# Designs tried in a protein design chat: VHH binders against q9c0h5r722to879. Part 1

No score or structure here was measured in a lab: all are predicted.

Target 1, 158 residues: q9c0h5r722to879
Amino acid sequence: WSSESIKKPMIVTSDRHVKKEACELFKLIQMYMGDRRAKADPLHVALEVATKGWSVQGLRDELYIQLCRQTTENFRLESLARGWELMAICLAFFPPTPKFHSYLEGYIYRHMDPVNDTKGVAISTYAKYCYHKLQKAALTGAKKGLKKPNVEEIRHAK
Unless a header shows other numbers, all headers, positions and changes below count from the first letter of the chain; antibody chains are not in Kabat numbers.
F, E and O stand for the ipSAE by ESMFold2-Fast, ESMFold2 and OpenDDE, each averaged over both directions (binder to target, target to binder). V2 = 0.75 x the mean of E and O + 0.25 x the DockQ between their complexes.
[cut] stands for letters that were removed.

## First folded at step 1 (VHH)

Design s01 (framework vhh_5c3l_4)
Fold by ESMFold2-Fast, scan of step 1:
Structure s01 (fold): chain B 158 residues (1-158), chain A 120 residues (1-120)
Amino acid sequence: as target 1 above (158 residues)
Amino acid sequence: QVQLQESGGGLVQPGGSLRLSCAASGFTFSSYAMSWVRQAPGKGLEVVSDISGSGGSTTYADSVKGRFTISRDNAKNTLYLQMNSLKPEDTAVYYCARDEYWGSDYFDYRGPGTQVTVSS
């Protein structure tokens, strides 16, 4: 977990556009999680995150690894809960690449044990929901095109 | 019904300190982010500090950063603002406000306010 801005993506890329988008994406993730002041409501911040991942395919794995980082050793309970919510929201619209799928699946699976729960956050409950969303997104994405994120779908994904 | 009531305002010398309190009732206090907002004579509203529902996240306006500390006691349904190193520019009516959601600049409820006057 980090409260600072990133200067480069978590996944190495040579594309300057993708590098810039990855850094802006991290700021939006921090805004949703309450680690950075947001100027828009949480639903619209989540919409912007989901729309960036949907529209820029090269950001999808980067988005998920940033969420994994922000939910690892995060002792700010409200931020931790929102990180898992944002993961669920993104998984409603697009999966990671097949190459990243096993890593993300394993990360989520490890958090499904109630031993991961803290006094204020039922991490295992979020993880079980995210696991279900990941499997559904992977299946749907393989068979059909992915639909553009919208505010109503984000409300249902929470 | 939602009620917010501020207390602790008063007259203080420059460099002095005050602690404001806000008693909240009529809603699940821990489920809402809260803010302190102020209005100086003849000026608009300024958001001086925000705190998340759990108390885990806080923000401060640049004008008060390093001098003011926001905190909450969810067991007592009370919001606090510790104000140190007060300046004449801090003279304002201070309002306790309930955020519509964390990170929002929209408040659905605010208290009647408490006057803070910083004067020699």
Scores: ipSAE 0.000, ipTM 0.102, lowest interface PAE 19.1, mean pLDDT 79

Design s02 (framework vhh_5c3l_4)
Fold by ESMFold2-Fast, scan of step 1:
Structure s02 (fold): chain B 158 residues (1-158), chain A 120 residues (1-120)
Amino acid sequence: as target 1 above (158 residues)
Amino acid sequence: QVQLQESGGGLVQPGGSLRLSCAASGFTFSDYYMSWVRQAPGKGLEVVSDISSSGSTITYADSVKGRFTISRDNAKNTLYLQMNSLKPEDTAVYYCAKDLEYGTWAFDIRGPGTQVTVSS
């Protein structure tokens, strides 16, 4: 977990466009989680995050690793809950690449044990939901085209 | 040395328009979120609008939404604020601000600002 902005992507890339988008994406994630003040409605912040990941395929793994970072050792309970919520929203629209799938699956699986729960946040419940969403997204992405994010679908993906 | 220089303010009648500019130097402009912040006489600072480093993410205060448009030209290191349908309550000194990095609405305001006065 970090309260600062990032200067470079968490996954190494030579693509300048991906580098800049990754840093902007991180600020949007912090806005959704309440770690950076946002003037926009949280629903519309989530729409922007989901739309970036959907439209820029090179950002999908970066998006998920940023969410993993922001849900690791995060002692701000509201922020922690929002981070898991945002992961579930993104998984409703696109999976990570096949190369990153096993890492993300392992990360989510490790949090499915109730020992991870705090009084304020049932992390194991969020993790179980995200695990199901990940498997569904991977299957849908392999067999069908992925649908573009919209406000109404994000509202129901939470 | 970080430098921010605002311009474009002036006296305008209610319903009028102004376009503010901020010339930035001394840092990599294209790597930072930028904001417009204003201060009315005897009042605190109000964040009017902010824009991400690429320009893809923009927010507005409810008081100006639908009337003001923020934009940036990274090739020219310049931030803009197009102000339409101006009201007397928009009277303030307008500052260009670089977002500080620490997860809050903290701003680095270095310029002298530009005065906007909306009156008949």
Scores: ipSAE 0.000, ipTM 0.100, lowest interface PAE 19.1, mean pLDDT 77

Design s03 (framework vhh_5c3l_4)
Fold by ESMFold2-Fast, scan of step 1:
Structure s03 (fold): chain B 158 residues (1-158), chain A 121 residues (1-121)
Amino acid sequence: as target 1 above (158 residues)
Amino acid sequence: QVQLQESGGGLVQPGGSLRLSCAASGFTFDDYAMSWVRQAPGKGLEVVSDISGSGGSTTYADSVKGRFTISRDNAKNTLYLQMNSLKPEDTAVYYCARGEYYDSLWEFDYRGPGTQVTVSS
């Protein structure tokens, strides 16, 4: 978990567009989670996050690794819950690459035990939901993703 | 297990051409930027060229602009460097590297064993 900005992507890339988008993506994730001031409402912030991952295939693994970072050792309960919501939202639209799938699957699986639950945040429930979405996305997902993000689907993915 | 293996180096006369290839395995090739880096005798590493994962963006060192062309075939997991109008100062070991030069930092995590290019009469 971090409250600071990143200056480079967590995954190596020479694409300047992907580098810039990865850094902007991290700010949007912090805005959705309430860890950074935002001018847009959370629903539209989530739409922008999902649209970036759907539109830019090279950002998908970066997006998931950033969400894993922001849900690790996060002691701000509202931020933690929002991070898991955002992971569920993104998994409704696109999977990670096959190479990253095992890492993300293991990360989510570790959080499915109720011992991870805190007062006010049922992390195990979010993790079980994300696990189900990940498996479904992996089976049907293509490099172009499952479907284009939209406001209505984001409401239902929460 | 990430593996990068260069080929195509050799001895060539000034003004000649060579095409280097780099066979990549153990990772999703089109997710990564790739670079060609060289080291001349008694000198440090120089980034010659890099290419984005999609192939849509390329950069070149001023020393090679107009003479070298970087390209990739993502279906074959292969990176190429077409070298034309070769000069004696292009003599170096050429390395295939995963990543690029970014924000004055070298963001290379893997490099091949290198292939020798000698430009001499």
Scores: ipSAE 0.000, ipTM 0.089, lowest interface PAE 19.8, mean pLDDT 77

Design s04 (framework vhh_5c3l_4)
Fold by ESMFold2-Fast, scan of step 1:
Structure s04 (fold): chain B 158 residues (1-158), chain A 122 residues (1-122)
Amino acid sequence: as target 1 above (158 residues)
Amino acid sequence: QVQLQESGGGLVQPGGSLRLSCAASGFTFSSYAMSWVRQAPGKGLEVVSDISGSGGSTTYADSVKGRFTISRDNAKNTLYLQMNSLKPEDTAVYYCARESYDFWSGYEFDYRGPGTQVTVSS
C-alpha cells in the first residue's frame, strides 16, 4: 500500500509509453480508492481504469499487480474496500495474461478465509466474488473475446 | 491469422519526408500497442516509436524526436509513421510490430511485418 505516486511501473517493461500509462493508471486507482483527489465521480474513474486495461493489453497485468499492492497492508477501511471493488470491476472486462493468472488467483484465494475480514470490511466476500469473476473472465476471453467497458456494466459489476 | 503489412517506403533526399502505413488484420487492432522498429544495414534493431491501443500515449527514440510522428486509425486498422526532416542515418528497413506483454519477458513484439525499405541519399 502506498499513498504516493509511482515513478516506474511495478512490472518491468521496456515500453516507455506503458511506463507513463502505468504511472497514470496508479493515480486513477488512488483516486477511485479515495487516496488521491479526483475531479470525476468514482464510477467514471472506474470506467477510465477499465477502459485503459481493455484498450492496452500490456497494462492488464500491471493493473492487477497495482491493485494487489494497494490491497496489501492497507489499514484505511474505505480505501481497502474500494480496492477490492475496483478489482472486481476490472475482472468483469478482462483477465490477466495466462502467466499472471496463477499469481492473481493465489493472491485472491489467500483472502477468501473470513479471518481476513477487518472491522467494517468483508474482504473474504470481495475475494470470493473476484475469484469467480477471474475464472469467468479467463473462460470468456478464450472463447468469445472481450467487450468494451461501459458505465452501465460497471454499475452492475460492483 | 495475424497479418501486418507495411507500405510507403522508398528513396528520398536528405531533408525530405515520407509517410509509412501498416495495414493490420486478424486481431482486435485497438486492443494492442503498436510500434515502428527499424534495422539499418549491419546494425541491431532500434525501436523508433510506439503508440498505445487508444492512441492516447506515444513515445519516440531520442534519434527521431521532433521529426517523426506516430499515429493510428483504429477504424481502418492502420498504423502510420510520418517521417520529416529525414537524414542519411534514417536509412533502414522499417517494421510494423505488434506489442504483447509477457510477465517474465516484459513487453515484446510477437508479430512484425516483412518491412519496408527507407533510403535517404543524395
Scores: ipSAE 0.000, ipTM 0.120, lowest interface PAE 16.9, mean pLDDT 78

Design s05 (framework vhh_5c3l_4)
Fold by ESMFold2-Fast, scan of step 1:
Structure s05 (fold): chain B 158 residues (1-158), chain A 122 residues (1-122)
Amino acid sequence: as target 1 above (158 residues)
Amino acid sequence: QVQLQESGGGLVQPGGSLRLSCAASGFTFSSYEMSWVRQAPGKGLEVVSDISSSGSTITYADSVKGRFTISRDNAKNTLYLQMNSLKPEDTAVYYCAKEGYDILTGYDFDYRGPGTQVTVSS
């Protein structure tokens, strides 16, 4: 977990556009989670996060690793809940790459045990939902292709 | 991918019987509690019965106690609901449901099948 900005992506890339988008994406994630001041409502912040991941394919794994970081050892209950909610929203629109799938699947699976629940946040509940969405996103992306994010589907995904 | 497929629904007279089956795949069936859930027209979901992973612990909604029997065959990955003494108020779509939590609905199941229609009418 971090309350500061990032200067570099968590996954190394030579793409200048991806580097800049990754740093901006991290700020948007912090805004959604309430760890950074935002001037837009949370629904529109989530839409921007989902749209960036959908439109910039090279950002998808970076997005998920940033969410894993922000949900690890996060002791701010509201922030923790919002981080898991944002993961569920993103998984409604795109999976990670096949290479990253096993890592993300393992991360989510580890949190499905109720021992991970903290007073005020049922992490196991969020993790079970994210696990379901991950499997659906992987199947749908392989079969049909990915649908562009919109505000009504984000409302339903969270 | 988790898959649940119900069968055995149909039209039956009041006082009649039906046996529902649910074929499960894509998960370790023997490790999860299973439930039968129903939805009557214009009503919310009602949990009818649940059964523990081993089959040793079973519960029923008050509306069906003494009339319905839940069972499972872990070797065949199949869940059953024997429905006796059916009443018009039992008319509903019946869903097989897997233990979990669905954030969208708040229910204590994360997957349900497409459902099978049970109609109790003369």
Scores: ipSAE 0.000, ipTM 0.086, lowest interface PAE 19.3, mean pLDDT 78

Design s06 (framework vhh_5c3l_4)
Fold by ESMFold2-Fast, scan of step 1:
Structure s06 (fold): chain B 158 residues (1-158), chain A 123 residues (1-123)
Amino acid sequence: as target 1 above (158 residues)
Amino acid sequence: QVQLQESGGGLVQPGGSLRLSCAASGFTFSSYAMSWVRQAPGKGLEVVSDISGSGDSTTYADSVKGRFTISRDNAKNTLYLQMNSLKPEDTAVYYCARDYYDSSGYYEAFDIRGPGTQVTVSS
């Protein structure tokens, strides 16, 4: 978890464009989670995050690793809940690459135990939902095209 | 020899449009992200827009967002910048640049840049 900006992507890349998008994406994630001042309401910030991941295939793994970082050792209950909510939203539109799938699956699975719950946030409930969405997205994305994000789907996905 | 050559600049009135082109040669164009960079008289370099090697991803500076569109034709080894609703503040030399990321830290550079094309927006 961090409240600071990042200066480079979590996943090493030589693509300058992907690097810039990764840093901008991190700011949007912080805005959705309430850790940074937002320029738009949360629903539209979520739409921008989902649209970046959908349109920039090279950002998908970076997006998920950033969400894993922001939900790790995060003691701000509102921020923590929003981070898991945003992961569920993104998983409704695109999976990570097959290479990253096992890491993300393991991360989510470890949080499905109720011992991870806090008094204000049922992390295990969010994790169970994300686990289901991840498996569905991976199968659907492999066999069918991915649907472009929109406001109604985002409202339904969370 | 690796080369980038811009064209399409000129004098235009405020509210007008211009389309810049950049012809690339000597390298596998589709393997590199590309940028348009500008420099106004007496000012530093400003990155205007970036595009990924495939063309699937684009980024714009806040100063040009909604007015400029970057695109590429990998079959023709050509990068484009469509500039609409031009303002006097857009007056600058525009450079086509090949992107380079320095993995040693927070550093972005262009390892190759064209000679530039002048865009002047005035009445």
Scores: ipSAE 0.000, ipTM 0.102, lowest interface PAE 19.4, mean pLDDT 77

Design s07 (framework vhh_5c3l_4)
Fold by ESMFold2-Fast, scan of step 1:
Structure s07 (fold): chain B 158 residues (1-158), chain A 123 residues (1-123)
Amino acid sequence: as target 1 above (158 residues)
Amino acid sequence: QVQLQESGGGLVQPGGSLRLSCAASGFTFSSYWMSWVRQAPGKGLEVVSDISGSGGSTTYADSVKGRFTISRDNAKNTLYLQMNSLKPEDTAVYYCAKESLDYFEGTLPFDYRGPGTQVTVSS
């Protein structure tokens, strides 16, 4: 977990556009989680995160690894809950690449044990939901195109 | 129950200094941004300064930049504001405030604030 900005992506890339988008994406994730002051309401911040991942295919794995980092050793209960909520939202619209799928699946799976639960945040419940969303998104993305994110669907995906 | 209690206010001469303290309890202090907010008589709230949970990032209003220093001691759950070169226009009630995680346009950027401590800068 980190409250600071990043200067480079967590996943190595030679694409200048992807590098810049990854750094901006990290700020948006921190804004949604309440770790950085936001300029828009949470639903619109989530919409921007989901739209960036949907429109910039090269950013999808970076987005998920950033969420994994921000939900690891995060002792801010509201921020932690928002991080898992944002992962569920993103998984409603796009999966990670097949190459990254096993890593993300393993990360989510290891949080499905109720021992991860704390007062006020049922992490195991969020993780189970994200696990099912991940499997559905991977199947849907392989067979059909992915639907563009919108505010109404984000409101229902938490 | 979130509790924030300010201390250290008082009457001071122009050019003088004061150090405000805020004792926090009821939440994981080191995990939240904290702010100092002030309100002069007949005026709205002004965010004076804020500090990240780790203390690694700080911001200041232009009106106090270079004169005030915000700091925190996470081991003691205490927020501080060192106020130097005080001016009559710094006269206000100063509030310690906890950052709101649901902050967005049109909403106050804090969910809790203390009862406030009066700072009066006058000869």
Scores: ipSAE 0.000, ipTM 0.139, lowest interface PAE 16.5, mean pLDDT 78

Design s08 (framework vhh_5c3l_4)
Fold by ESMFold2-Fast, scan of step 1:
Structure s08 (fold): chain B 158 residues (1-158), chain A 124 residues (1-124)
Amino acid sequence: as target 1 above (158 residues)
Amino acid sequence: QVQLQESGGGLVQPGGSLRLSCAASGFTFSDYAMSWVRQAPGKGLEVVSDISGSGGSTTYADSVKGRFTISRDNAKNTLYLQMNSLKPEDTAVYYCARDSEYLFGDWEPYFDYRGPGTQVTVSS
């Protein structure tokens, strides 16, 4: 978990556009989680996050690792809950790459145990939901392709 | 040096329209969320509208929602505010502001840079 901006992507990339998008993405994630100023409709912030991951394939794994970072050792309960919500929203539209799937699956699985629950946040419940969405996204993406994010689908993904 | 310069203000009658522009330089424009803020005579600062670095997310104050549209052109380092159906209550100095890179736990508007402002007067 970090309260600061990032200066470079968490996953190494040589693409300058991807580097800039990764840094902007991190700010949007902080905005959705309430850790960065945004007088924003959270629904539209989530739409921009989901749209970046959907449209920029090279950004998808970076998006998920940033969410894993922001949900690790996060002691701000509202921020923590929002981070798990945003993960669920993104998993409604695209999976990570096959290379990253095992890491993300393991990360989510480790949080499914109720021992991870804190006062005010049922992390295990969020993790179970995200686990199911990850498996569904991987299966759907392989068979039918993924559709572009939109406000109505984000509303239903929560 | 970070620089922000507004233009497009003026005198307009109620019901009229104006488009404000802000030319930005000295930083990577697309990395920063930007805001339009205004100060009416004898009043405090009001955040009118915000836009994310990519332009995909926008917000508006209730007082201007449905009448104002914020947009940006990252290739030209320019921020815009299209103001329609202007009211006397919209009379203010309008400032282009760069959102602070850092915020933790607060919803207070923090800007690290602001332009000199452009006057908008709406009167009959």
Scores: ipSAE 0.000, ipTM 0.113, lowest interface PAE 17.6, mean pLDDT 79

Design s09 (framework vhh_5c3l_4)
Fold by ESMFold2-Fast, scan of step 1:
Structure s09 (fold): chain B 158 residues (1-158), chain A 124 residues (1-124)
Amino acid sequence: as target 1 above (158 residues)
Amino acid sequence: QVQLQESGGGLVQPGGSLRLSCAASGFTFSSYAMSWVRQAPGKGLEVVSDISYSGGSTTYADSVKGRFTISRDNAKNTLYLQMNSLKPEDTAVYYCARVPEDYWGSLTDAFDIRGPGTQVTVSS
């Protein structure tokens, strides 16, 4: 977990556009989680996050690793809950690449044990939901392709 | 012309309540996030609360969380701060501030426009 801005992507890339977008994406994630000041409502911040990941394929793995970082050792209960919520939203629209799938699956799986629950946040419940979303997204994305995010679908993805 | 004007400040006893108002004019109020910022004597600026353009998202500084409530009425172009359980350390000049459309930084820094402020004094 980090309250600071990132200076470079967590995943190495030579693409200048992807580097810039990764840094802006991290700010949006912090805004959704309440760790950074935001102009827009959380719903519209989530729409921006989902739209960036959907439209810029090279950002998808970066997005998920940023969410993993922000949900690790996060002691701000509202922020922690929002981070898991945002992961579920993103998984409704796109999976990570096949290369990153096993890492994300393992991360989510480790949090499905109720021992991970804090007094204010049922992490295991969020993790189980995210696990099912991940498997569905991977299967659907391979067969049918991916739908563009919209506000109404984000409301249902929570 | 573009203006923000605060009102509702005054002298109040510890444990008391005050409601601050900010009247906005000269711009599309409903398109901007808004903030309440305060400055105690001899101290720097502290952002105490902010609210999204629609009112659907709010944040609070730890110093005021659970005691202060920010709200807005876009039909009336007015921002509010309900202050309950006031403490002597809440004594400050309170400013209404507009968040720039392109600003997505930390809570303490960027304001397009700020009102002249209203004095809140919490004393017995």
Scores: ipSAE 0.000, ipTM 0.151, lowest interface PAE 14.3, mean pLDDT 79

Design s10 (framework vhh_5c3l_4)
Fold by ESMFold2-Fast, scan of step 1:
Structure s10 (fold): chain B 158 residues (1-158), chain A 125 residues (1-125)
Amino acid sequence: as target 1 above (158 residues)
Amino acid sequence: QVQLQESGGGLVQPGGSLRLSCAASGFTFDDYAMSWVRQAPGKGLEVVSDISWSGGSITYADSVKGRFTISRDNAKNTLYLQMNSLKPEDTAVYYCAKDEFSYDSLEGYYGMDVRGPGTQVTVSS
């Protein structure tokens, strides 16, 4: 978990503007989670995050690793709940790459034990939901194309 | 294999306009930032404009700001440069470029992964 901006992506990338977009993506994630001031409502912030990941295949793994970081050792309960919610939203629209699937699956699985629950946030419930979403996204992405994110789908995804 | 091919250069009078195009193939075009780079006779390379993967982030060199407009059509794998109010000092070979593989920070990187063969722009009476 971090309250500060990042200077470069968590996953090595070759593209200078993808690096800049990854840093701006991190700010959007912090805005959705309530850790950074936003000029837009949360639903539209979530739409922008989901649209960036949908539009840029090369940004998808970076998006998921940033969410993993922001849900690790995060003691701000409202922020922690929003982070898991945003992961579920993104998994409704696109999976990570097959190469990254095992890492993300393992991360989510580690949080499915109720021992991870805190007062006011049932992390194990969010993790079980995200696990189900990940499996469905991987299956759907393999069989059919991916649908562009929209506001109505985001309301149903969380 | 990555391929970039520029077109649209030519001879134009001062104050005139030209539109350059770059056709890209061999890579996922909408995953990479693209740049227009130029080289005038006897001078070094100058990055004139760059555009992010989505078109959401654009920069221009001070020498062309307000006169040139970069854009991209991800559905057509094509990069564009609209050049207005052309000056004799804009005379150069213009190259389409894809970013270099390795970047360690967001400050001061001026490398290129791949560039095309270029298109000549001449601004003269």
Scores: ipSAE 0.000, ipTM 0.101, lowest interface PAE 17.9, mean pLDDT 76

Design s11 (framework vhh_5c3l_4)
Fold by ESMFold2-Fast, scan of step 1:
Structure s11 (fold): chain B 158 residues (1-158), chain A 126 residues (1-126)
Amino acid sequence: as target 1 above (158 residues)
Amino acid sequence: QVQLQESGGGLVQPGGSLRLSCAASGFTFSSYAMSWVRQAPGKGLEVVSDISGSGGSTTYADSVKGRFTISRDNAKNTLYLQMNSLKPEDTAVYYCARDTSYEDLFWGSTYYFDYRGPGTQVTVSS
C-alpha cells in the first residue's frame, strides 16, 4: 500500500507509452480508492481505469499488480474495500496475461481465508468473488474477444 | 476556456496525403508542448507525434516515422500534421492534445494530456 505516486511501473517495460500510462493509472486507482482527490464521480473514474486496461493491452498486468500493492497492508478500511471492488470491476472486462495469471490467482487465493477479514472489511468475500471472476475472464478472453467497458456494465459488475 | 479544434480529415486512397490542422484558443499556445494522438477502431490510444512549445524538438512513433511531419505556427495558434504515404493501418480518429507533462515530488516525470479536441476521422481505403 502507498499514499504516494509512483515514478516507474511495477512491471519492467521498455515501452514509453506503457510507462506513462502506468503512472497515470496509479493516480486513477488512488482516486477511486479515495486516497487521492478526484474531480470525477467514482463510476467515471472506474470507467477510465477499465478503459485504459482494455485499450492498452500491455497495461493489464501492471494494473493488477498496482491493485495487489494497494490492497496489501492497507489499514484504511474504505480504501481497502474499494481496491478489491476495482479489481472485481477490471476482471469483468479483461484478464491478466497467461504469464501473470498464476501470480494473481495465488494472491487472490491467499486472501480467501476468513483469517484475512478485518473488523470493517470482509476481505475473504471480495477475494472469493474476484477469484471466480478471474477464472471466467481467462476462459472468456481465450475463447472470445473482449468488449469495451461502458458505465452501465461497470455499474452491474459491482 | 481552452478549446482545441481539429480539421482536415477525410477519405484518401493508400499512398495519398492529408494535412491535419488544430486551431487552439483560450491559452498561451507557445507555452505548451502539443501532441497528435490517434485511436483506430477497437484499439487503444497511440501517441503519433509531439512537438515542444518553441517547435525546436519533435518526436514520432516508429509506425509513422519518415511519413508524418508535425509542425506548429505559434503566431496563428495552429498545430499541423502532414501525413504522406498513407496506409490502411493509419485509419483512425486523430486528436489534437495539449501536453502538460510535469515533474512531481513523488511521480518524477509525469506525462499527461489535459485537453483533447473532439477529433477528426481519417480513413485510408480504396
Scores: ipSAE 0.000, ipTM 0.079, lowest interface PAE 20.0, mean pLDDT 77

